# VH-VL binders against Nonsense-mediated mRNA decay protein 2 (upf2), part 46

Target 1, 242 residues: Nonsense-mediated mRNA decay protein 2 (upf2), of Schizosaccharomyces pombe (o13824r41to282)
Amino acid sequence: LKKNTAFMKRCKSSLTSENYDSFIKEIKTLSLKKFIPEITAAIVEGMMKCKATKDILSSVKIVWALNLRFSTAFTGPMLANLYCALYPNPGYSLCHESYFELKQNENEVSEKDRSSHLLKVRPLLRFLIEFWLNGVVGTPEDFVSYLPSTDSNDKKFRKPWFEEQNLKKPLVVLLFNDLMDTRFGFLLLPVLTSLVRTFSCELFTTEDFEDKETLELVNRLNPVVWRTYLRKSLNSYVDKLE
Below, E stands for the ipSAE of ESMFold2; O stands for the ipSAE of OpenDDE; V2 stands for 0.75 times the mean of E and O plus 0.25 times the DockQ between their complexes.

## First folded at step 23 (VH-VL; framework fv_mosunetuzumab)

Design v2 (from r6 with heavy chain Y100L, light chain R35N; at its last look DockQ between E and O 0.58; V2 from the best seeds 0.00; counts 0 for: pae E 4.1 > 2)
Fold by ESMFold2, look of step 23:
Structure v2 (fold): chain C 242 residues (1-242), chain A 120 residues (1-120), chain B 112 residues (1-112)
Amino acid sequence: as target 1 above (242 residues)
Amino acid sequence: EVQLVQSGAEVKKPGASVKVSCKASGYTFTDYYIHWVRQAPGQGLEWIGYIWPYTGDTDYNEKFKGRATLTADTSTSTAYLELSSLRSEDTAVYYCARSLHFTEYYFDYWGQGTLVTVSS
Amino acid sequence: DIVMTQSPDSLAVSLGERATINCKSSESVLYSSNNKNYLAWYQQKPGQPPKLLIYWASTRESGVPDRFSGSGSGTDFTLTISSLQAEDVAVYYCQQYYDYPTFGQGTKVEIK
């Protein structure tokens, strides 16, 4: 019991490569199943504190170890919690102006919500893409059933998490479409450019693949039609930036 | 043209604090991370930490936690390093440098450096 | 911390000849998911800040002469100056960014 509390505290604050072996040992030995809700919350908070590539990758491996032990019972709630942290307001774009112009719209969005959003987008988007690369998530179908309901008594105000046609689209396509939404200007340009540079091969039809196995994996996860679509969307975004 | 212009040399006594400035121009200040790197005389380079001016997010080399404070003023496009409880081994040239991407901490532009001398 | 070790500490090369600088990391800096090596090279002349030459182990920064090239993967990396010029006299540093940044101790390149 006391060990379980220490485990969750480390998930929350110490997702590091130096703690990797300790995490793996505890995942194999501790009775964790009844604490899955607490573990998912702690891990999402810990992800926002990872600031070096090595720690991000060790955290992905720790998540994978939990997936091996608990499968969908862990992965579903974890992905839903992570997605809800990115989209606290289901109807809002990641680029929604109220997250960035608090002084002009102070009555509509609290300073806490704005600060939390700005600090979360960078690490959590990176982790979702890493989970996509490692096979933890592919499409919204993988976690949508774990998201809280958005239904209302009045169907005219209903705001589903995903439109039906989007449930089978690669999640990264949906995230980048939203990130490249110029209706609110270019508010997350530094985040977009960072992710494009890091994952251009996997997201856009480039010619820097050396490995046929990597190309086959990318085609399975993000088919050429979607990579072509994303390249066109990025070109449009850049044209509007000029 | 991208420029990082740092404040002038400082002479301090042990136990004092120093605050070095780094004024950015020629680019959108909030788009880039500002890092601080020092170089003791005749020695190599040592990373101190970064700040992302867009959010104020910081992180530090463990060696400097508790002594180094990184801040940024977006209205003046200026980053600051404050180093407290100075010791003689803190004598070094302190550089600011920028990087573009989260976790991709390589530095495409550097300030001219600020010599901080700590002597009794 | 990832320790970066350069060799040699000092190198004398005739004008127009090839200079080779080695850098070894204490652990791999290859991000296998995107197949990129998180390794950069810098040139530093006396009284100047470092200047970026190479990132991703082999990608030349804009404006850097094509006589500079980087190679290697995982833990072993090389900076090559194919035809040494007088202006290439400097100290050269490798730097990893797979973890928080750490630098090699430097390699001083001299004529002859």
Scores: ipSAE 0.363, ipTM 0.754, lowest interface PAE 4.1, mean pLDDT 84
Fold by OpenDDE, look of step 23:
Structure v2 (fold): chain C 242 residues (1-242), chain A 120 residues (1-120), chain B 112 residues (1-112)
Amino acid sequence: as target 1 above (242 residues)
Amino acid sequence: EVQLVQSGAEVKKPGASVKVSCKASGYTFTDYYIHWVRQAPGQGLEWIGYIWPYTGDTDYNEKFKGRATLTADTSTSTAYLELSSLRSEDTAVYYCARSLHFTEYYFDYWGQGTLVTVSS
Amino acid sequence: DIVMTQSPDSLAVSLGERATINCKSSESVLYSSNNKNYLAWYQQKPGQPPKLLIYWASTRESGVPDRFSGSGSGTDFTLTISSLQAEDVAVYYCQQYYDYPTFGQGTKVEIK
C-alpha cells in the first residue's frame, strides 16, 4: 500500500526523466489495477508540470508502459481525464470556453485565472498530440465510453468530438479544428503557434517541406492525407490573420 | 525586423540587486519565450531561466532559484531579469534571447547584452 | 544537467581550409518520437551576442552561409566550416535543448 501511494504521488509530482527507471520498474511489479482511477488522475496532473522535452518523452514512455500492462482499462480513463481537463465545460471547444469565460466575465477575468487556464491546457495539448503520434490514441471512439455523463458541476456532458461523424476522425484533426476555430477570434493563437512549430513536421509537412528521410519517418507517424488537410486548415487560418 | 534591445551596463555592490530590461520588437511578443543567458568574462554561456510573456509562466535554472526573478510587461513588450543578493561571481554579460517555441529552447534572436559588474 | 563538451578548445585553420569542431553530450539528445536531435550551434564574435547557425543538429538557420554545416546524432555532433573565411573568426558553441539548455565550453576558431 505504501509503495502504491508513493507511486501515485510521483505520478502527480515527479513525472521526470530522473524517475523514469523507477516508474518502469514499479509499473511491472506493483499491484496497481485497483488504483487505476487515482493513477490516471494523478498522471494528468503530473503531465501538466512537464516543461522539458526530456521529461515529456519520459512521461510518454511511462504512459505507454501503463498502456501495455493495463490496456484500455488504463488508457481509456486516462484519456477521458485528459480530455476533461482540457474541456472542463461540456459543449464548448477550447476556443469556445475561453471566449465564453472572457465574455461572461469581461471585467472580472484576472490575469492569474487566464494564465492558470492556459498553463493547464498547453502541456496537455502537447501530450495529447504525443499520445496520438505514438499510437496511444487514435480517435475519440477509443475513449468515449470512459467519459463521464456529467462534469464536475453536474452539467450534462456533450462534445462535438463524440458525435457520430467525428468518432472515427483522427484526434489531432479535431483538436486543431478547435484550436483554429476563428469564430471566437484568435484567443489561442500563442498556444497554437507553439504547437504548430513544435509539430510542424509531424502534422503539417508536405513533400516539398522535408528531405526524403524525414518524410519517410513522418509518413509512418501521420499519413499525408491528414497532413495535407491540416496544412490547408492552417493556411486558411493564417490567411484570416490580420 | 526582430530586435531585442537591452538596458545599459550596471555596476553594483555585493548584496545589491540588479534589474535588466529587454525590449522586444518586430514580432508578437506573447508568441515566444524570452530566455536569459549570462556569460562571465572569458567564460561560456549559462542559462538562467525563461518566461512566457503570454501567461507569465517561468522556470529557472536551479542555480538561480530564489535569486532570479523573471517578469514581462506585455503592454510594452519588455522582459525583465532581476537578480538579487549579487556576488562577485555574478559579474557577467547578461543576454535575453528568444526561443522559437515551447520546450524547444534554442535561440534565434539575442539582445546585445548587458554588462553587470559586481564589485566592492 | 546534460554536460556538453567541445573539442578542440581552440583551432587555427588557414583561409579556405576546412574547420571541424566536435561536440559531445553526456547523454543522448535524440528525441525518439520525431527522431530529431535537440542540438544547436552558435557563432559568437567579440563584443557580440551569440548567433544561431544550426538547429536540429543539421538545419541551417536562414541567412547562414552554406559553408556551415552540422552533422551527428545522439551524443556526437560536428560543426564544419568547409572553407574558412576571415569573417568566420569567432568562438563557436554547441547547445542542447533536449533538457533545460546547456552549452559547450566553446571553441575558438582563428586563422592560421
Scores: ipSAE 0.782, ipTM 0.907, lowest interface PAE 0.6, mean pLDDT 90
ESMFold2 (binder alone), look of step 23: mean pLDDT 95; pTM 0.962

Design v3 (from r6 with heavy chain H101I; at its last read DockQ between E and O 0.66; V2 from the best seeds 0.00; counts 0 for: grease 18.91 > 18.9)
Fold by ESMFold2, fold request of step 24:
Structure v3 (fold): chain C 242 residues (1-242), chain A 120 residues (1-120), chain B 112 residues (1-112)
Amino acid sequence: as target 1 above (242 residues)
Amino acid sequence: EVQLVQSGAEVKKPGASVKVSCKASGYTFTDYYIHWVRQAPGQGLEWIGYIWPYTGDTDYNEKFKGRATLTADTSTSTAYLELSSLRSEDTAVYYCARSYIFTEYYFDYWGQGTLVTVSS
Amino acid sequence: DIVMTQSPDSLAVSLGERATINCKSSESVLYSSNRKNYLAWYQQKPGQPPKLLIYWASTRESGVPDRFSGSGSGTDFTLTISSLQAEDVAVYYCQQYYDYPTFGQGTKVEIK
């Protein structure tokens, strides 16, 4: 029915807490299997438009409902599309080398492209962390097989998306290593600051949590060895900033 | 030291527009959001919207959508609120305020306020 | 919108005594992903802009005296001034940021 087309349009433009109940009802009733590629693309676009915590959580719950119904047939492609929105090509960082080269160029397009990239990085990194906290993703192994082999011009990539030693590392550790990369200065400092303030306990604390239930969950998702590593990396980043 | 300095008081007729400025200093202007919040005389606080100066990204309280326009000039570290089609109920002190970017919308520094009076 | 309701509208407290302000939200402001309450408290003295006291319901902003404390979770929150000082005469506002910002109507604190 035309209801499937309307569903995909709402994924693209209307991932809000107000629409949550409607989404859940439709996920239970509509025949969506044939449209999963379109749904995964639309949802990533919709996530980029979320700007309040309440809407982000509602969107995470909508994604979880799709995961319950379609499992890896949905979550694999969805995570691949999300990751590709952040990393257009293998071997690039969150501070894309071409954007930094273009930024130093007299071409005014470079600054517009950098702003557009920041508008994607801001929400999509947040969603990857949310999906990690909710068990949708743990490591690159969970979605790497769904990543494309060719670029937009159908040319095969020269590099793998992930080095073998990184396939089993927590994805959030890999993301924060990239985010804290200072090779081009401190360009992502405001994004890093936002995420550190929001998730400091889950990612960086080395002390015992007051809440034992929270401690058990965090240790399962991000063992103390990785939190210690990330805290040391953050302290080094702050020292370089000063 | 972080400081937000706003333009002076304004008196306007109903139907007119007003543009209030907020000049930031003591921090990296593009690393934070600037919000606008108003307070009618003797009343509480009402959020208008925000801008991320680096990208120009904005969002608005639905009540003000279509009448409020938030802009920023990164070369002067100045944010602007323009409010059009003024009504007498728009009489208020208008504050600019700073937050961290993205969803952490609590305000650690505030401007001194700009009184806008709308009267016939 | 999440409606924030403060009580009382006004209170008078003797110097050195405890002042307690309540704030209720129309829906939970507890963010399940990080288990934080997205609630802030502000102090506003006459003729001045608001000043941030507390964020995440209980975290004191730098430079705020430790007589100010916040507590509560979900929909019910409290600001406590453990030993009221003369300079604490002000209007106090709660504010949620779980959704787009909304403020309580304010609580005026005076010296008895």
Scores: ipSAE 0.826, ipTM 0.919, lowest interface PAE 0.6, mean pLDDT 88
Fold by OpenDDE, last read:
Structure v3 (fold): chain C 242 residues (1-242), chain A 120 residues (1-120), chain B 112 residues (1-112)
Amino acid sequence: as target 1 above (242 residues)
Amino acid sequence: EVQLVQSGAEVKKPGASVKVSCKASGYTFTDYYIHWVRQAPGQGLEWIGYIWPYTGDTDYNEKFKGRATLTADTSTSTAYLELSSLRSEDTAVYYCARSYIFTEYYFDYWGQGTLVTVSS
Amino acid sequence: DIVMTQSPDSLAVSLGERATINCKSSESVLYSSNRKNYLAWYQQKPGQPPKLLIYWASTRESGVPDRFSGSGSGTDFTLTISSLQAEDVAVYYCQQYYDYPTFGQGTKVEIK
């Protein structure tokens, strides 16, 4: 129990490259099954604290190791928790604006809340994309059953991700649809710009590469059909920005 | 055109504080990080920290934690570095620089630099 | 911290000749998922701030002449100036951003 508790504590506070080897060892040796709900919550919290690529990669590998050991029993709840962290209120968008009430004037508290939310969204979005690229998650169907009923079944709060026509679409497509949703203005532009820069090749490249190895890698990660779709969406978004 | 314009040179005594400004123009100030990097005379470059003006989020090189304070004024598109408890070793040119937010910490635009001299 | 080490510290090259600067990181800055190297190169002339030349180890920044090229992967990187020009006299720095930014000590490039 003590070891498990310590493990969870580290998931929450020390999800870094420095602790990577210890995590991998513990994932292999500790009896963690009983604590999966707590572990998934802790990991999501830990992910929110990552600020360097090095730590992100290590964290992705740790999650991958847990997925390998526990499969959907871990990955499902983890993704559900990640989703809920991105969308803490079922009636709110990714930019933390209500779908039902558009406020023209935001108070200081609201601004602070939004800022706080964006700070969490910033790393979680990258993680979600990384998970998709690494095969940890593919579509909303992979984790919809692990979500609270309010998020998945209630028509009032149902997100586009979980509509029947979208359940089998690549998760990244749906994610960027939300990121590029102009109904709430351009509040997520900084985050979008960063993600586009980070994942330019994997998600948005439509041109041929001279390097065959790179092309093969990119095609393996994300087929050109979806890259084309995302590029088109991005172009449309940019046009609206001008 | 993207520009970062910094405040003028400073001369300080040991133990004092200095505040350097960096005014951004030619882009949306809140869409990028502002980093601070210093360069001692004849030495290399040392990263101090960054601020996200959009949220006010900051992070620091451990070496400067507790002594460096980064702030930003979105109304004037100006970032500030305050360094306290100055030492002779803090004598350097201080640069502000722009990067994309979150993890892409390479710098596409730089300020002209601000010389801070710490001497008795 | 990831330590960046450049070699040589100084380099004198004749006009029109190739200049080669090496940079080594204390640990790999290669991101395995996309095989991108989180490494940048800068040029700094006297009295000026650094100027971005290369990012992702081999991608030239807009406006940078094609005589500048970056190569390498993992821990070993190289900046090459294929034909040194008079305006290329400067100190060059490598920088990793796989972790929080750290810079090499710089390489001074001069004309023979």
Scores: ipSAE 0.918, ipTM 0.959, lowest interface PAE 0.5, mean pLDDT 93
ESMFold2, look of step 23: ipSAE 0.764; ipTM 0.896
ESMFold2 (binder alone), look of step 23: mean pLDDT 95; pTM 0.963
OpenDDE, look of step 23: ipSAE 0.888; ipTM 0.948
ESMFold2, fold request of step 24: ipSAE 0.753, 0.809; ipTM 0.894, 0.915
ESMFold2 (binder alone), fold request of step 24: mean pLDDT 95, 95, 95; pTM 0.962, 0.962, 0.963
OpenDDE, fold request of step 24: ipSAE 0.908, 0.910, 0.915; ipTM 0.959, 0.957, 0.963
ESMFold2, last read: ipSAE 0.818, 0.711, 0.823; ipTM 0.916, 0.875, 0.919
ESMFold2 (binder alone), last read: mean pLDDT 95, 95, 95; pTM 0.963, 0.962, 0.962
OpenDDE, last read: ipSAE 0.907, 0.893; ipTM 0.961, 0.947

Design v4 (from u1 with heavy chain H101L, light chain R35H; at its last fold request DockQ between E and O 0.60; V2 from the best seeds 0.77)
Fold by ESMFold2, fold request of step 24:
Structure v4 (fold): chain C 242 residues (1-242), chain A 120 residues (1-120), chain B 112 residues (1-112)
Amino acid sequence: as target 1 above (242 residues)
Amino acid sequence: EVQLVQSGAEVKKPGASVKVSCKASGYTFTDYYIHWVRQAPGQGLEWIGYIWPYTGDTDYNEKFKGRATLTADTSTSTAYLELSSLRSEDTAVYYCARGYLFTEYYFDYWGQGTLVTVSS
Amino acid sequence: DIVMTQSPDSLAVSLGERATINCKSSESVLYSSNHKNYLAWYQQKPGQPPKLLIYWASTRESGVPDRFSGSGSGTDFTLTISSLQAEDVAVYYCQQYYDYPTFGQGTKVEIK
């Protein structure tokens, strides 16, 4: 019990490259199945604290190890929890103006307190992309059944989490469509800019690669049809900036 | 067009604090990180930390945690480094530099530097 | 911390000749997720701040002359100045950003 509590505490606060070997050993040896809900919450919290690329990779590998041991019993709830943290208002895009207008008009202390949207978008969006690149998630179909019901008694009408035609699309296509949403302006331009510079090959290139191994990997993860679609969407976004 | 203009040179005694400013222009201040890097006389470069002005989010080189404080004023597009409990080995040129978001910490534009001299 | 080691500490090269600077990291800085080397090169002329030359080990920053090129992968990297100009007299630094940033000790390039 003490070891399980320590494991969950480290997931919450110490998801680092320095602790990687300990995590892998514990995942292989500890009795963790009963604690999967707590582990998923702890890992999502720990992801928000990763601020070096080396620690992000270690965290992805730790998640992969849990996926190898528990499969969808871990990965489904983890992805659902992550997605709900990223999309707290179903039906709103990440660029919805309500996240930004109030923050700009308030004093710095209130702005910092209410800047939590961007503090979640930055790490959680990065981790979803990393999970897609490393095979943890492919499409919404992989985790949609673990999301909370949208059959609500609330007065407000809610959209389903995903339209049926989107359930089998690569998750990153859906995420980048949302990032490139210009209905409220260019509110996530700096996030988009940074991600394009980091992942341009995997998301936007339409050229064949000289390296056949790289070409096969990229085509498996994000087929040319979707990279072409995203490139066209990015060009449209840039045209609107002009 | 991107420009980072820093405050002037400072002379301080051991145990004092210093606050260096970095005023940004030519871009949207809240869209990028501001990093701080120092260079002791005749020595290499040492990263101190970053701030994301939009959110106030910061992180620090472990060496400087507890002594360095990074802040930003979005109304003036100005970032600040405050370094407390100064020692003679803190004598250095302190640079601010612009970086993209996320964890890819390379620096495309630099301020002119601020010499901080700590002497008894 | 990833330690960055440059060689040589200084070199003298005749105008128009090739200058080669080596940089070695204590750990690989090749990120497997995006297949990029997390390495940058900076030029620092006397009395000036550093200037970004190259990122991703081999991508030239906008406005950097074609004579500057970067190569290498994993732990071993090279900055090449194909035809040294008088204005290239500077100290050159490599920097990794795979982990929290660390810099090499610098290489001073002089005219022979």
Scores: ipSAE 0.779, ipTM 0.902, lowest interface PAE 0.9, mean pLDDT 87
Fold by OpenDDE, fold request of step 24:
Structure v4 (fold): chain C 242 residues (1-242), chain A 120 residues (1-120), chain B 112 residues (1-112)
Amino acid sequence: as target 1 above (242 residues)
Amino acid sequence: EVQLVQSGAEVKKPGASVKVSCKASGYTFTDYYIHWVRQAPGQGLEWIGYIWPYTGDTDYNEKFKGRATLTADTSTSTAYLELSSLRSEDTAVYYCARGYLFTEYYFDYWGQGTLVTVSS
Amino acid sequence: DIVMTQSPDSLAVSLGERATINCKSSESVLYSSNHKNYLAWYQQKPGQPPKLLIYWASTRESGVPDRFSGSGSGTDFTLTISSLQAEDVAVYYCQQYYDYPTFGQGTKVEIK
């Protein structure tokens, strides 16, 4: 129990490259099955604290290791918790407290709250994309069953991602649709720009690569069909920006 | 054109504090990080930390934690570095630099630098 | 911290000749998922701040002359100036951003 508690504590506070080896060892040796709910919550919190690529990669590998050991029993709840962290309330947007009543609730969202939320959202978006690229998650269908149907106020917690027509769509497509939703203006532009720059090749590139190896890698990560779709979406967004 | 303009040279005694300013122009101040890097005379470059002006989020080199404080004023598009408990080893040119958000910690635009001299 | 080590410390090259600067990281700065190298190169002229030349190990920053090129992967990187010009006299720095930023000690390039 002591070791398990320490493991969870580190998931929450020390999800870094420095602790990578310890995590991997513990994932292999500790009896963690009973603590999966706590572990998934802790990991999501830990992910929110990551600020360096090195730590992100290590964290992705740790999550992958847990996925390998516990499969959907871990990955499902983890993704659900990640989603809930991105969208803590029904109708909550990536930028605003209310997705549906943005104009009405704009004054209700404090700058501090928005900032705080963005700070959490930024790394989680990176992780979610990384998980998608690495096959940890594909579509909303993969984790919808692990989400609560309603929040504490008995409001629908699930967003349009989990409508029948969207359940089988690539998760990154839905994510970027939200990021590029102009109903929120361009408040998410900095975050979007960062993600586009980080994942330019994997998600948005439609040009030919001179390096065949790179092309093969990119095609494996994300087929050109989806890259084309995302590029078009991005172009449309940029056109609206001008 | 993107520009970062820093405050003038400073001379301080050991134990004192210094505050350097960096005024940004030519871009949306809140859309980028401001990093701080120093360079001792004849030495290499040392990263101090960054601030995201939009949120006030900061991170520091462990070496400077507790001694360096980064702040930003969005109304004036100005970033500040305050370094306390100055030592002779803190004598350096301090640079502010623009960086992209989250994990891409390379710097495309730099201030002209501010010489801080710490002498008894 | 990732330690960046450049070689040589100083280099004298004739005008029009090739200049080669090496940079080694204490650990790999290659991101395995997308094979991007988190490495940048800077040029610093006397009395001036550093200027970004290369990022992602091999991508030239806008406005940087074609004579500058970056190569390498993992832990070993190279900045090449194909034909040294008088205005290229400077100290050059490599910098990793795989972790929190660290710089090489710099390489001084002079005209022979």
Scores: ipSAE 0.869, ipTM 0.941, lowest interface PAE 0.5, mean pLDDT 91
ESMFold2, look of step 23: ipSAE 0.756; ipTM 0.897
ESMFold2 (binder alone), look of step 23: mean pLDDT 95; pTM 0.960
OpenDDE, look of step 23: ipSAE 0.850; ipTM 0.929
ESMFold2, fold request of step 24: ipSAE 0.714, 0.723; ipTM 0.856, 0.878
ESMFold2 (binder alone), fold request of step 24: mean pLDDT 95, 95, 95; pTM 0.959, 0.959, 0.959
OpenDDE, fold request of step 24: ipSAE 0.857, 0.868; ipTM 0.932, 0.937

